# VH-VL binders against Probable carboxypeptidase X1 (CPXM1), part 17

Target 1, 162 residues: Probable carboxypeptidase X1 (CPXM1), of Homo sapiens (Human) (q96sm3r113to274)
Amino acid sequence: TGCPPLGLESLRVSDSRLEASSSQSFGLGPHRGRLNIQSGLEDGDLYDGAWCAEEQDADPWFQVDAGHPTRFSGVITQGRNSVWRYDWVTSYKVQFSNDSRTWWGSRNHSSGMDAVFPANSDPETPVLNLLPEPQVARFIRLLPQTWLQGGAPCLRAEILAC
Below, E stands for the ipSAE of ESMFold2; O stands for the ipSAE of OpenDDE; V2 stands for 0.75 times the mean of E and O plus 0.25 times the DockQ between their complexes.

## First folded at step 18 (VH-VL; framework fv_nivolumab)

Design z4 (from y2 with heavy chain K58T, light chain T56K; at its last look DockQ between E and O 0.83; V2 from the best seeds 0.72)
Fold by OpenDDE, look of step 19:
Structure z4 (fold): chain C 162 residues (1-162), chain A 118 residues (1-118), chain B 107 residues (1-107)
Amino acid sequence: as target 1 above (162 residues)
Amino acid sequence: QVQLVESGGGVVQPGRSLRLDCKASGFTFSRYAMHWVRQAPGKGLEWVAVIWYDGSNTYYADSVKGRFTISRDNSKNTLFLQMNSLRAEDTAVYYCARVGYTRYFDYWGQGTLVTVSS
Amino acid sequence: EIVLTQSPATLSLSPGERATLSCRASQSVSRYLAWYQQKPGQAPRLLIYDASKLAKGIPARFSGSGSGTDFTLTISSLEPEDFAVYYCQQYSNWPFTFGQGTKVEIK
């Protein structure tokens, strides 16, 4: 009983609704954190296929504004699509908000602690995680916890919401 | 720590060939596109070539196109530059450089000197 | 190719002084410009990328600004180890190109 995609891949969610704590580069901004987005195949491509946080960012996050209260049910993540290098997030947490100021986490039913979701192990294979419990909120954040050693957290994503 | 070590430089006559090697360590070599950049004695820097992280594509400066070939062996963490039909103007210190998160160079080797003279 | 012109050719300053280096592109490179430092007998070292982003491990006294065709590298207060040659590099278009360099020397 999953929800449909919110519209990161389909571009139904506009760039202005995507934010991040930081960006490693202009071409790796939150607007590039869209599932299955591709770039870097041709010379002169100014953008790449992922959002990447700055390597120094101690608390990286990728934020999606649903525009109105909506029920989030899951997250799909990918690694970076690029000809230059590959990176991906290996685990992340999820937070929700109604005002982008106060946040609460997705928690495990069994432990009551913030859930840590396994993410990717290659650049292209999408990984779906269902939330332990669907949450109603306007904003959702993905908070990378671990990623490939020697790099920065890079991801493409889709949000499932209804 | 990231380390790049070039080798293979030397003195050659015009028209001859030379192969440079760049041994990478301290990082997963296969994750990164690699570049060659050269510097003539007392001059500035000149980009030479790039190869994708998986070796699927290459690009060259016009000054070396058709004469130089960039390649890599990810199993040996080694980047190569095959230089054919060498000219006097190819005289330079040749650096291997790792790509950053985008198209800049975040780490460089110490360089190896190639001297082309009759 | 895009030509990068750096100025001045040589900048003579004393430790503690502010250094301002310019890099001008023959056409717009957006913000896809990097700065490198090179000391004699050494490989270049990345200082700035994307015009204004400080590379990892680089002191905060280094800063970059600009977009389009005009860029500036600033060293707020020169340290003895900062006297070197500085290069700008564009990666907006193939082939990637470098400026001719600015030498920062001790007065």
Scores: ipSAE 0.847, ipTM 0.929, lowest interface PAE 0.5, mean pLDDT 96
Fold by ESMFold2, look of step 18:
Structure z4 (fold): chain C 162 residues (1-162), chain A 118 residues (1-118), chain B 107 residues (1-107)
Amino acid sequence: as target 1 above (162 residues)
Amino acid sequence: QVQLVESGGGVVQPGRSLRLDCKASGFTFSRYAMHWVRQAPGKGLEWVAVIWYDGSNTYYADSVKGRFTISRDNSKNTLFLQMNSLRAEDTAVYYCARVGYTRYFDYWGQGTLVTVSS
Amino acid sequence: EIVLTQSPATLSLSPGERATLSCRASQSVSRYLAWYQQKPGQAPRLLIYDASKLAKGIPARFSGSGSGTDFTLTISSLEPEDFAVYYCQQYSNWPFTFGQGTKVEIK
């Protein structure tokens, strides 16, 4: 059950392997969607502490390219680390792909519908979700479904994979 | 509807103190860092101070350091500016301003006038 | 601290004309520049943030461009309500600073 981190937090997964549907600000891009990343406080620090989609993005997603077929087993999420404002995703779905074009979802086998995972309720507390069944794919997407009203979906993440 | 209403402006003598309040409504006040920005009559804008959304830290313009204190009470949705040792140069309309997603100001109050004169 | 120099000080134009306002920073602010509009007796209103992103509720005739030290605000076709003072503001470095303003007035 204990697959290790893929390496978003540790930087083993490079910035070039992270993509998103949109970014609310240049300092809130997908390269900031790494577990435990922190907002800069120094003069000239140009980056904030999460990925945030644009507020008007109707279909937000955060994507990780593992680079090769990989057995995904779980996801850890946090809200936004910031001094400016707090934001977090409260639920998300997960999708997989081998080519980043054709996607299939993590399923709730009892209902036959896509699983919806409970996410965060504060900025910092990590929330682990194990997939109902591990999936072998190259790409994984987190698709925010609900988040704090009056803002954009914002998250930091780590992926568990063997 | 987002509202920011400043109060507490008036005429004071140099060397005296004054406190400004900014009452917020129509949004979750404790979610946002807040700023004070001032504008001398007929002049441009000058940033004064900022306070983090949880009140844990503050920064000030050099022109007011050691004399002004920004604070907040999230339970009352109120931002404060305590202005001590006032000088003629502090005469301005004072605006409270809400932070956007980062550092810039996405909403401003109507302002309150502070006049420092003998 | 970073000095923002706006030019021209005044633009005298007619409705329907294109306005181009310049803001130059004394050192790089990357993309961390906002534009505000202020009408007489009113508080400033955010138009553009991150150099080129249009703020919520702002008409599409406003646009921003630039990065580093040189920035522009463009109003493609002036409406009567656009005659106002415009300020740029940097938020890269403490303290945050504003330009001195460009007044856009009816000819």
Scores: ipSAE 0.643, ipTM 0.869, lowest interface PAE 1.3, mean pLDDT 92
ESMFold2 (binder alone), look of step 18: mean pLDDT 92; pTM 0.915
OpenDDE, look of step 18: ipSAE 0.807; ipTM 0.920
ESMFold2, look of step 19: ipSAE 0.525; ipTM 0.837
ESMFold2 (binder alone), look of step 19: mean pLDDT 92; pTM 0.923

Design z5 (from y2 with heavy chain W52F; at its last look DockQ between E and O 0.80; V2 from the best seeds 0.71)
Fold by OpenDDE, look of step 18:
Structure z5 (fold): chain C 162 residues (1-162), chain A 118 residues (1-118), chain B 107 residues (1-107)
Amino acid sequence: as target 1 above (162 residues)
Amino acid sequence: QVQLVESGGGVVQPGRSLRLDCKASGFTFSRYAMHWVRQAPGKGLEWVAVIFYDGSNKYYADSVKGRFTISRDNSKNTLFLQMNSLRAEDTAVYYCARVGYTRYFDYWGQGTLVTVSS
Amino acid sequence: EIVLTQSPATLSLSPGERATLSCRASQSVSRYLAWYQQKPGQAPRLLIYDASKLATGIPARFSGSGSGTDFTLTISSLEPEDFAVYYCQQYSNWPFTFGQGTKVEIK
């Protein structure tokens, strides 16, 4: 049995604890990078269901502040929920930090190099990746490496921690 | 490169119908919501209609609601505007436009002229 | 619908001069405001989106600012090819609406 979600989907993690390197639009900010969050256009919600980095962002990242040292064990990613267009991240790396200044990566056991995790191939299917080794840290970043061609890295996510 | 090419414009009498086509290329058409925007001669721009990328929903300006129908064929990379019960005030250059990441228009066709005259 | 009012109607300037165009909304559109350029006989071209974000391929001399109801498009130094009509557009509420346009003409 896996670890429970940190609380991005449930909103247990407040918006102030979500940050990103950039945002393609105000409606695509880090506060929208929550698993299963939906576009609410018909309900008066002008925001879409995803965080999207700017296309020119050379090193995009999505950050979650757990608020305290937390044992991260996995990541669930999802593509963009929108009526305007679809986008998704196809691969990402994961980094950890205790002070948001010094970061270390999740490394593959076999190669010792930073692990590249496969992500999504459609907008809605959640993809779970367990970390090769759980890490204790306060901050966790998802670093999109590849995404749907012709767009920007867009994702919704949940973090698993126990 | 992104290209949008409108066609189907012409001169028609009031009350008649006309269908406009917009052929898309240079991008994955099915990924994007598409719009029609028109411009009367010597006038400004007026939003006409939008269709979501999957065709799941459509919205229209009040001025054309009930008369115009926006549709798309993603397999043919083509956007359509069926215009019925045409009026003189519908005379305009009609542009198809691609949605950006949000609800702005990042690419436009060169337009096709529709003239409604008795 | 949200009414966008652009000013001035016409702006007569010389190449190299700074152009400042205004767009005022009848109600707040947050930052959901875009600017377009249209030259005679051509389709509009996106310049700015989300009030201040420069569209791909647009020269850096173009910039947008503002939020809520008051927005500004600035051309820091006019080039000959910049003389055109400029439209603002809100996408905060249905229906999407455009300003009536500002013509930037050569003095």
Scores: ipSAE 0.782, ipTM 0.912, lowest interface PAE 0.6, mean pLDDT 95
Fold by ESMFold2, look of step 18:
Parts: structure tokens; C-alpha cells; sequence
Structure z5 (fold): chain C 162 residues (1-162), chain A 118 residues (1-118), chain B 107 residues (1-107)
């Protein structure tokens, strides 16, 4: 019952299907935007525990290519897992596409306006948002709208899809 | 405006102890890991220690392990360095530094001089 | 620990000239290298992180390049305020280490 995880956490979705508008650092790239991923502390392992856009990125987005038309039903987000500093997105919008060029947004049923989803308030607690209407598309984008002041948007995610 | 202000430096005898303070302002102190870095007079920079943003973990340079203790009080926006069993080689300007996004230092204090001399 | 060797030790140049500073690591640090500027009597200031990313508020005449073991800081046209000591720092491996510095001075 319900749509299961697409597979960001499980690695069923490969790194090559994750893209972003920007990355603040190589160790904070879209390949780190997977639910429950943890920061590394060992010598030479500089991958931290989130995707973070560049601070100056005016239109940040995190994109998942499902590889085929897929029914998206929800999104789970976490903040950044790190020992260095905490960061998290506090709200986001969601967009869909079949060709990664033409995008449409998730709409709020009551207002008809773009839905804005409340996201995180701490580094680790996952927050689930069900889409108002499931959408069939190949690509899904999370578009951070607000985040902790004085930093970049950072998140980890899982997508619910059939 | 990010500011870091070190204090507590001075002249001490070998084998004695000294505590340095670093007062932070202009940013959310409890959000960031903090470092100590030192510079002997006329010499280059040497990393000394780090403490994670919640105080949970600490790392030290080999030259100070067992003698120095880094700590923080997030309610007072203050970083500390307790320096025990001081040696002449510990003579330096001590800087506190704020972590950038992952490990480098994005802001530095003005430094405080510690001189270990008999 | 990783040793960073900077060259030259001193670079004597005139305002308006291009400065090229080298930093070589004893083993790969990937992209995890920062550059700092230190003027006399002042604390270091971050210029470049992740080998090539310009820190906030740093003029575009500063640029960084390199990956692995060989890194370069370039100042395209020296201004009077750029005469200082420059340090590279790796943050790939514990302990974090600095180069010994390159002094850029007026010829």
C-alpha cells in the first residue's frame, strides 16, 4: 500500500541520476543528497552528509531522474549530517518534467498556487510531505525556498514513487 | 559582522598552565565547529585543535595531545584552550578560527600571544 | 602527516605584475586546499577554498588552480595591498597542515 521509496537511500538510484543547480563543495554534491547518508571523518574521505547548493545560488534545485515515467507521491527530507556545522532547508517547492526542459509545479488544491512544503528544523529528523496530487513524470526537482540564515540550502532526500 | 576575540595570553614559566578564551559574536556560535591555530614568532602556521559544534568530539595535533584541552560553552559563545605542561616550543600567537563549510577556516580572531620562558 | 612545500620562498614584484605562487603536497589532497593571505600584524584571511573557489568578498584578481599534489595561486595584477605572506593549507587528512609561506614583496 502506498508508493515505496524510489531508492535514493538504498543506492538503487545511481549517482549519475542525481543533479543539482550548484554544489558548495565537492563533498557536498548531489550524490550526498540521499536520505540518511552520513558524513565521513577518515583521512581522504571528505564526503559530508548532505547536498548543499552554493550560497550565492539564486535559484537552487536538486533533481532526480527516475529514468522512466514514474508516479511521484511524496518527498522525505532531512537536514545536513555533519560535525562541522548544521544547516537545513526550512521550506521547498516541487517541480516535475518529462524532458528536463519544460517544468510544472506541484499545486496547492485550496489556493491553486504553487505548494510550499514545510521542511526541516533540525539536522536528522526526517520530514514527510505527500504531494497534493500524485504526478506522473520522469524528473522531479526540489527547489529550496527558505533555509537557515547565513548559509546555503542543504538537504538529504528520499522520493516516494511507483 | 563575524568577530572572534582571543584573550588570556601572557608570559608563563615552562611546566605551568594557561587558559585561553575566544569570545564569538556576529554569528550563531553553536552552529560551527571551532579550531585553534598557532604561529610561533617569525614562523608559519600550525593547526592545534578542533571541537565539533556540539562539543561532542575533539581532535588535537600530536605536539599538544595530553597537554591541551579544547572546550566550549555555547551558552556564552566562548571557546577555550586549557594549556598544561607548557614548553618553550608552545610560544606562539594563538588564533581561534571558525570552520567554513567542511574543514577549512573562514574567519580568524586577532590572536593572543603566549610566551613560555623561564 | 602531509607536508606542503611552497615556492618560491620570496617573490619580489612590482604593482601591476602577475604573481604565481606554487604549493606542492607530499601526497594527494584532491581538491581540499585553501589559500590564506597574512599582512604584517594581522590574522590570516581566507582567499580560496577547494583549490579554486573564491571566498566571499575576495577580489576577482585572485584565482586558484590545481588538484592532487600541485596547486597554484595567481594574482593577475598586483595591487599595493597584495604585498603579504601567502599560505596554503590542506584539509584532506589529519592533521591539517600549512605550507611554510611565500612572501610577496615590492621589488
Amino acid sequence: as target 1 above (162 residues)
Amino acid sequence: QVQLVESGGGVVQPGRSLRLDCKASGFTFSRYAMHWVRQAPGKGLEWVAVIFYDGSNKYYADSVKGRFTISRDNSKNTLFLQMNSLRAEDTAVYYCARVGYTRYFDYWGQGTLVTVSS
Amino acid sequence: EIVLTQSPATLSLSPGERATLSCRASQSVSRYLAWYQQKPGQAPRLLIYDASKLATGIPARFSGSGSGTDFTLTISSLEPEDFAVYYCQQYSNWPFTFGQGTKVEIK
Scores: ipSAE 0.579, ipTM 0.852, lowest interface PAE 1.9, mean pLDDT 92
ESMFold2 (binder alone), look of step 18: mean pLDDT 91; pTM 0.908

Design z6 (from y2 with light chain Y32W W94Y; at its last look DockQ between E and O 0.86; V2 from the best seeds 0.00; counts 0 for: pae E 3.8 > 2)
Fold by OpenDDE, look of step 18:
Structure z6 (fold): chain C 162 residues (1-162), chain A 118 residues (1-118), chain B 107 residues (1-107)
Amino acid sequence: as target 1 above (162 residues)
Amino acid sequence: QVQLVESGGGVVQPGRSLRLDCKASGFTFSRYAMHWVRQAPGKGLEWVAVIWYDGSNKYYADSVKGRFTISRDNSKNTLFLQMNSLRAEDTAVYYCARVGYTRYFDYWGQGTLVTVSS
Amino acid sequence: EIVLTQSPATLSLSPGERATLSCRASQSVSRWLAWYQQKPGQAPRLLIYDASKLATGIPARFSGSGSGTDFTLTISSLEPEDFAVYYCQQYSNYPFTFGQGTKVEIK
């Protein structure tokens, strides 16, 4: 059955615990990087359905503060939910930290290199990736590596922890 | 590079119809909502209409509602504006514009002139 | 509809000078405001979106500020190619609306 969600979708994780390296727009901030969050533009909500990094951001990341040491076991990602356009991340890396200063990556057992996780191929289908090895840390970052051409990295996410 | 090329403009009499086309290239057209914006000669800009990236929804300015129809053919990378019951005040350069990441316009065509005159 | 009022109507300046353009909204548009530049015979070009974010490829001498009802476009040092008409646009509510424009002309 796997580990339960940390609470991005359920809003158990507060907005203050979500950060990002940059945001393409005020309506595409880290607080919108929550799994299954939807664009509300049709009903007057001007915030959209994803976090999107700026296009010029050379090292984009989306960060979740678990608030305390937590064993992270997996990540679920989606693309952008929007009436305006669709975007998604196609691959990402994962990093962990206890102090938000020193980071270590999720590594492949076989190569010992940072694992690159395949992400999405459409805006809505959630894609689950289990970490090769669960990691205990307070902070977790998703680092988009590739995304749709001509755009910016956009994602919604949930973190699995147990 | 992103390109938008409008066509179909011309001189028509009041009450007539005209269809404008906007051919998109340099990007995946089906990913983006598109807008029409017009500019009367020597005047400012006026938003006309928007269509969702998948054509699922449309909005119009009150000035054109009931007369103009925005549509698109994603297979042809083309945006359309069907203009019926044209009036003199519809005289303008008509621009197609691509939506940015949100509801601003990040790229514009060079426009096509529509002149409604008796 | 939300009315955007730009001022001044015309701004006469010399190259190298600082240009400050104002856009006031009849009601709050939060940060959902863009600035465009238009030269004679050309289509508008996006400069700023979300009130203060510089569009890709736009020189850093352009900057936007403000929120709610009062917005400002600043050109820190005018270049010859900057003399044009500038429009603000809100996308907070339908219908989207533009200001009437400010013409920046050479003194």
Scores: ipSAE 0.659, ipTM 0.897, lowest interface PAE 0.7, mean pLDDT 95
Fold by ESMFold2, look of step 18:
Structure z6 (fold): chain C 162 residues (1-162), chain A 118 residues (1-118), chain B 107 residues (1-107)
Amino acid sequence: as target 1 above (162 residues)
Amino acid sequence: QVQLVESGGGVVQPGRSLRLDCKASGFTFSRYAMHWVRQAPGKGLEWVAVIWYDGSNKYYADSVKGRFTISRDNSKNTLFLQMNSLRAEDTAVYYCARVGYTRYFDYWGQGTLVTVSS
Amino acid sequence: EIVLTQSPATLSLSPGERATLSCRASQSVSRWLAWYQQKPGQAPRLLIYDASKLATGIPARFSGSGSGTDFTLTISSLEPEDFAVYYCQQYSNYPFTFGQGTKVEIK
């Protein structure tokens, strides 16, 4: 676990490299899906502290473009930092791509199925998941599978790579 | 289903106090920030106050600051508005409202009428 | 505080007609604007948030547009249940403020 962060938290990965399937609000877009980002840092609470997909998004995903082939090794997630309400993803899958069109999943080799990673159970505690097998790709997607009952999938993330 | 039911309205003389309650059901109350909004008879809507989901912060409109106190009891799913030093201009229907995903209001109660008259 | 000015004050139309309601802010509110419908004797109901996003359970005939200072609520084909008062509300800055309302009534 000596792989450094890609740079979502530090802003080394620019907003233009973050995309999502949908956003519940402009203040909950993929540019807010950065580990440890806080709600309303300068003016109170206008931009919130997570990416949240729309409630009715049937296939939610959060995507990072590393810009070049990158050896992805792990993912850190948090729930939503907010004064308005709390939400969090409780499990997710991970996919990779070189062209953002053809995707392959991180596999649980003991079951032969895509790996499902346990995620968060509160707004702030970061949860680390190491990939079963590091993957070389340009793009990585987090695909929420389950989340807090009665809400929407919301997360903040960091990607580990070396 | 989401329900918000206000109570405690009535007729009161200027300078007196009144407390409004808002009972919530059909959702996890402690997860949401809550607002009070009022509407004077025949007039438009005026935002009154907000309290964060954990009660850690509160904001008030200038017209009520120092006189009104918003509070909540998450164990009882209840929002409160304590109204002191009431004035005739406080006469209105008072609504409690739930925050949406951010700052707007997604569900409203039916309201309770407060009439301040001498 | 940010003043919202709605126009027209009253809009008299028949069922099936298109309604266009305007809301103008005294300062930019970016996209932080919501629209509410209020029928007589009822509480307001959220229609639109973030200027253009349709709230849950609201019919597709409602749409919102605009950013900055100028916003529009459109009802593409009025139904009998749409005759009501409509309010815009900004949530860019405290205090949150409402427009004075536009009444949509049967001609």
Scores: ipSAE 0.260, ipTM 0.749, lowest interface PAE 3.8, mean pLDDT 90
ESMFold2 (binder alone), look of step 18: mean pLDDT 92; pTM 0.929

## First folded at step 19 (VH-VL; framework fv_nivolumab)

Design A1 (from z4 with heavy chain W52F; at its last read DockQ between E and O 0.77; V2 from the best seeds 0.81)
Fold by ESMFold2, look of step 20:
Order: structure tokens, then C-alpha cells, then sequence
Structure A1 (fold): chain C 162 residues (1-162), chain A 118 residues (1-118), chain B 107 residues (1-107)
């Protein structure tokens, strides 16, 4: 039940352990998908406050490598922190892997299908989702399913894990 | 379909004021930062000002700072440019432009001509 | 402020030919460069952002390349609607600035 943060927000999880299916812009890459990260406005500082996939990405995903088998228990998400525009994911699925090649999903036991987690409705309010059943794996993916129309899926995240 | 329509241009004398409007449709206006960009007749493009999507901050080109004010009314899907103390060099077609994911402009209006002459 | 210099000023070509337009920045803008197309009496249209990313709804014959100070817009096979003025724009540093334009005209 109460696993601590893996360390996306705190930078304990290094940028090299974050990957994504695509990035909408050079400043919206997976290394920006960390809970509570904020955008900048200085000259040359175009790193914004989220990971955003490309709009045309048909199967967007954000991936964290824990580095070893880890018990994942939950996910916290936020929308994009920005002054330019707002974007957020409204629902996502979660997948796990031991080798980053073969994946299995977190299941919704009542439907027999992969669980779909409600995500965000504003840029900043964090939303916690506990997994129905904790999973032991090395890799975890968040797979946006729905997001604000007319844009890309954008998120910041933290992973709860032991 | 994204649409931006500027209005309020015309001929004015130096030292006078003019207000431009930009009406937005086909997208959620309050989601995007908005810019004004101008083009003097027969010349290139010059960025003028930006306002953040919630109206919290504005930035201006040095050539207009202190004379022009950008503002927005998100309830009316309208962007404004108040132009005071107009000069001959302010003569241009004025475009409103929507921000992309960051600082570049992904959609432009058709423009409105402002002519400052005596 | 960052000065963008476009070359050539005018490029006279026939439909079907390849067009290559250059933009040089007075200091590095990394990849924070966009390209716009403008026809007479019309507003500019975004073609390319982040130096090489194709904007939504823009035909694949347009492509961009470069980083730092040297950038190129390429039109692989000119169509009649491509005869226009093209501007580069940097958004790395305040204030945002544009090049002076390259006119692509029918020979």
C-alpha cells in the first residue's frame, strides 16, 4: 500500500532512465515528464514543463526504467506546466516489462480488460492512481488514452514503488 | 477550423491612438498565448508583443514598449492591441498569431492595415 | 538581438525544380528556428518549426535542416502554389526576430 516515490521528482531517477515514444518539441522530452517540473522563460531556455508526445503519435507512451525488479504500486500525474498553452492527459493505461520488449498491462478485474486510469483535468493538480494489484517489474509505461482535443498528450509523473 | 480575424485598422495622424481587435474561433482561445506581428508595406515581419494564455504576463518589442498594450478577454475570445502615441514607422499590416507548443506561431490572422500619416 | 540573414534575396525557378533557401543567424539559436511562407496580400503560413519538424497540414515536399547558425529550407519539387516569399524566424532569444525574406518566383 504505501510505497514511496521512485524519484522522478527528486531526480533520483536519472534522465537516462526515462524514454518516450516521441516528443512534440525538443523542450518537451521525457526528461521533462517529472512531477512538479516547471517551464522556463529565459533566453535559450525552451525546456517546458512536461513530456508531450507528437500529435501524430498513434501509440504514445512514457517509460521509466527502475534499473532492477521493483514493486510498482501507484502513479501520480500532472498536466503540463506552461505559459504558452495548456495540455493534459485525461486517461491512461499502465504496462510493465522486465526487458522493455514484452509488456503486460495492469488489469481491471471487473471488465477483464486493461485498467484505464482517470488522469488530469487541469495543469497542476496531481492525481494519484493506485494500481489494482502491485506489479513486480523493471520497466513501467504510461500510455495516454485520451487527452484535451486539438493537442498532444502531455504529462508529468511520479511512480510509487518499493 | 482555426480562424483569427483582425479589425480596427485605418488611417490615423501621428500622436493619436488606435485599438485593434482579433476575434478567434474554431479553437479554445483561453488555451493559447497570443502574439501581434506587423509588416510594414513592402517589408519584412516584426514581432510586436505576446500575452500569456491566462493574461498573467506580457512582453513587448523595444520599438513599441511603453506605447502599446496587449490584452485579452478570454470570455469573448478576443485579443486586443491598444496603440498609443502612434508614429509613421508604426505603419504596417498587423497580424494576430497563435502560439504553437512553445514560442513560434502556428496560425495567423489575415491582418489589418494601420496607416500613420499626416 | 539576433539578426537572421537570408540568401538569396530572390530565387527564380521553374515548376518541378528543387529550391534551397538559406538562413544564417548572428549567434547560435540551437534548433529554435521556424520557416513561414507568405503570398502577396496573405498572412504567413507556418511550414517548419524546431528547424526540421513539419507543421500540421504542410506537404512533405517541404523540409528543413540545420542547427546553431546555419539553416536550410528545401522544396523538393516546386509546385505553382509555392511561388511566394519565405521567412525564417528565431525564438531562442528575446526579442523574436525574422529574416528579411527570400522571394521564390517563377522563371
Amino acid sequence: as target 1 above (162 residues)
Amino acid sequence: QVQLVESGGGVVQPGRSLRLDCKASGFTFSRYAMHWVRQAPGKGLEWVAVIFYDGSNTYYADSVKGRFTISRDNSKNTLFLQMNSLRAEDTAVYYCARVGYTRYFDYWGQGTLVTVSS
Amino acid sequence: EIVLTQSPATLSLSPGERATLSCRASQSVSRYLAWYQQKPGQAPRLLIYDASKLAKGIPARFSGSGSGTDFTLTISSLEPEDFAVYYCQQYSNWPFTFGQGTKVEIK
Scores: ipSAE 0.755, ipTM 0.885, lowest interface PAE 0.8, mean pLDDT 93
Fold by OpenDDE, last read:
Structure A1 (fold): chain C 162 residues (1-162), chain A 118 residues (1-118), chain B 107 residues (1-107)
Amino acid sequence: as target 1 above (162 residues)
Amino acid sequence: QVQLVESGGGVVQPGRSLRLDCKASGFTFSRYAMHWVRQAPGKGLEWVAVIFYDGSNTYYADSVKGRFTISRDNSKNTLFLQMNSLRAEDTAVYYCARVGYTRYFDYWGQGTLVTVSS
Amino acid sequence: EIVLTQSPATLSLSPGERATLSCRASQSVSRYLAWYQQKPGQAPRLLIYDASKLAKGIPARFSGSGSGTDFTLTISSLEPEDFAVYYCQQYSNWPFTFGQGTKVEIK
């Protein structure tokens, strides 16, 4: 069964609870990193459909504040929804924190190493990854590790939590 | 390296038609929206048209709307500008330009000169 | 359409000097403004996007600032290769428009 969506797509999670290490451009901030969010160009909205880190960001991350200790169980990712270009993350790591200062990673049981999750291979197909072990924390970060060549890490996401 | 090479420019009489080509290389052409921008001799830059990366939509400057058509063949890495009912004021160097992450132009071709003269 | 007015029309300076170029929009373009450099017989080259972000491969002596209607391109110390025409461009509203350009020439 798992946990339900935390509320990135539904806007239950407010914009103020979304943060990122950087943004490649205006209109590609963390507030645009919501699952199934669309480019608003046709509606007069200049914002695009993704968070994109700066291309030169060596340690990009997308952060969600659950507001209180929450049991995270999974992540859903998409690439960039845009009329201008396509971009997507191909793999990422996940970290957790209770104070946004000290972080621990989602690790594989077998190796004890940080788990690397496969992500997207096209802009729109959502990719679900369950965490090897659900984690209780207030904050969760997605850390893009690889992404489409010649671009920046761009994603939309939903977090599963209960 | 990113390269854009325009061709098809030349001298034509008013009312005639001309098609410009822009051959892209060094990047995944189908990944990017593309623009045409022109520059009259000794003048500034004027945006002409854009086509989305998948060709799903286009936008034009009022000065060329109804006369020019931007299109693309992603299988051939080529951008096109069909120019009909050409006017003297269409005389310019025509550049193809690639979009950046958003709506600025991060790479330009060398341009091709179109001269409309009787 | 949004009109971009650049000033001065011509800026005469010597190598090593600081260049300050202005671009004013007829209405707010937020931060959706780019700067380009064009040398004679060449295509424009992107310098700055989103008002203040330095394009890849562009020397750090170039910088952009501003938001809304007033924008500035600064060249901290002019190099000989920097003498050219500079254009601003807004991409906030259709149609995208350019300023008329500022020529930076050698004094």
Scores: ipSAE 0.910, ipTM 0.950, lowest interface PAE 0.4, mean pLDDT 96
ESMFold2, look of step 19: ipSAE 0.642; ipTM 0.869
ESMFold2 (binder alone), look of step 19: mean pLDDT 91; pTM 0.910
OpenDDE, look of step 19: ipSAE 0.865; ipTM 0.934
ESMFold2 (binder alone), look of step 20: mean pLDDT 92; pTM 0.918
OpenDDE, look of step 20: ipSAE 0.842; ipTM 0.928
ESMFold2, look of step 21: ipSAE 0.583; ipTM 0.854
ESMFold2 (binder alone), look of step 21: mean pLDDT 91; pTM 0.904
OpenDDE, look of step 21: ipSAE 0.836; ipTM 0.929
ESMFold2, look of step 24: ipSAE 0.680; ipTM 0.880
ESMFold2 (binder alone), look of step 24: mean pLDDT 92; pTM 0.916
OpenDDE, look of step 24: ipSAE 0.787; ipTM 0.914
ESMFold2, fold request of step 25: ipSAE 0.695, 0.741, 0.681; ipTM 0.879, 0.893, 0.879
ESMFold2 (binder alone), fold request of step 25: mean pLDDT 91, 91, 91; pTM 0.914, 0.912, 0.915
OpenDDE, fold request of step 25: ipSAE 0.905, 0.908, 0.901; ipTM 0.948, 0.949, 0.946
ESMFold2, last read: ipSAE 0.740, 0.732, 0.691; ipTM 0.889, 0.888, 0.879
ESMFold2 (binder alone), last read: mean pLDDT 91, 91, 91; pTM 0.904, 0.905, 0.912
OpenDDE, last read: ipSAE 0.907, 0.906; ipTM 0.948, 0.948

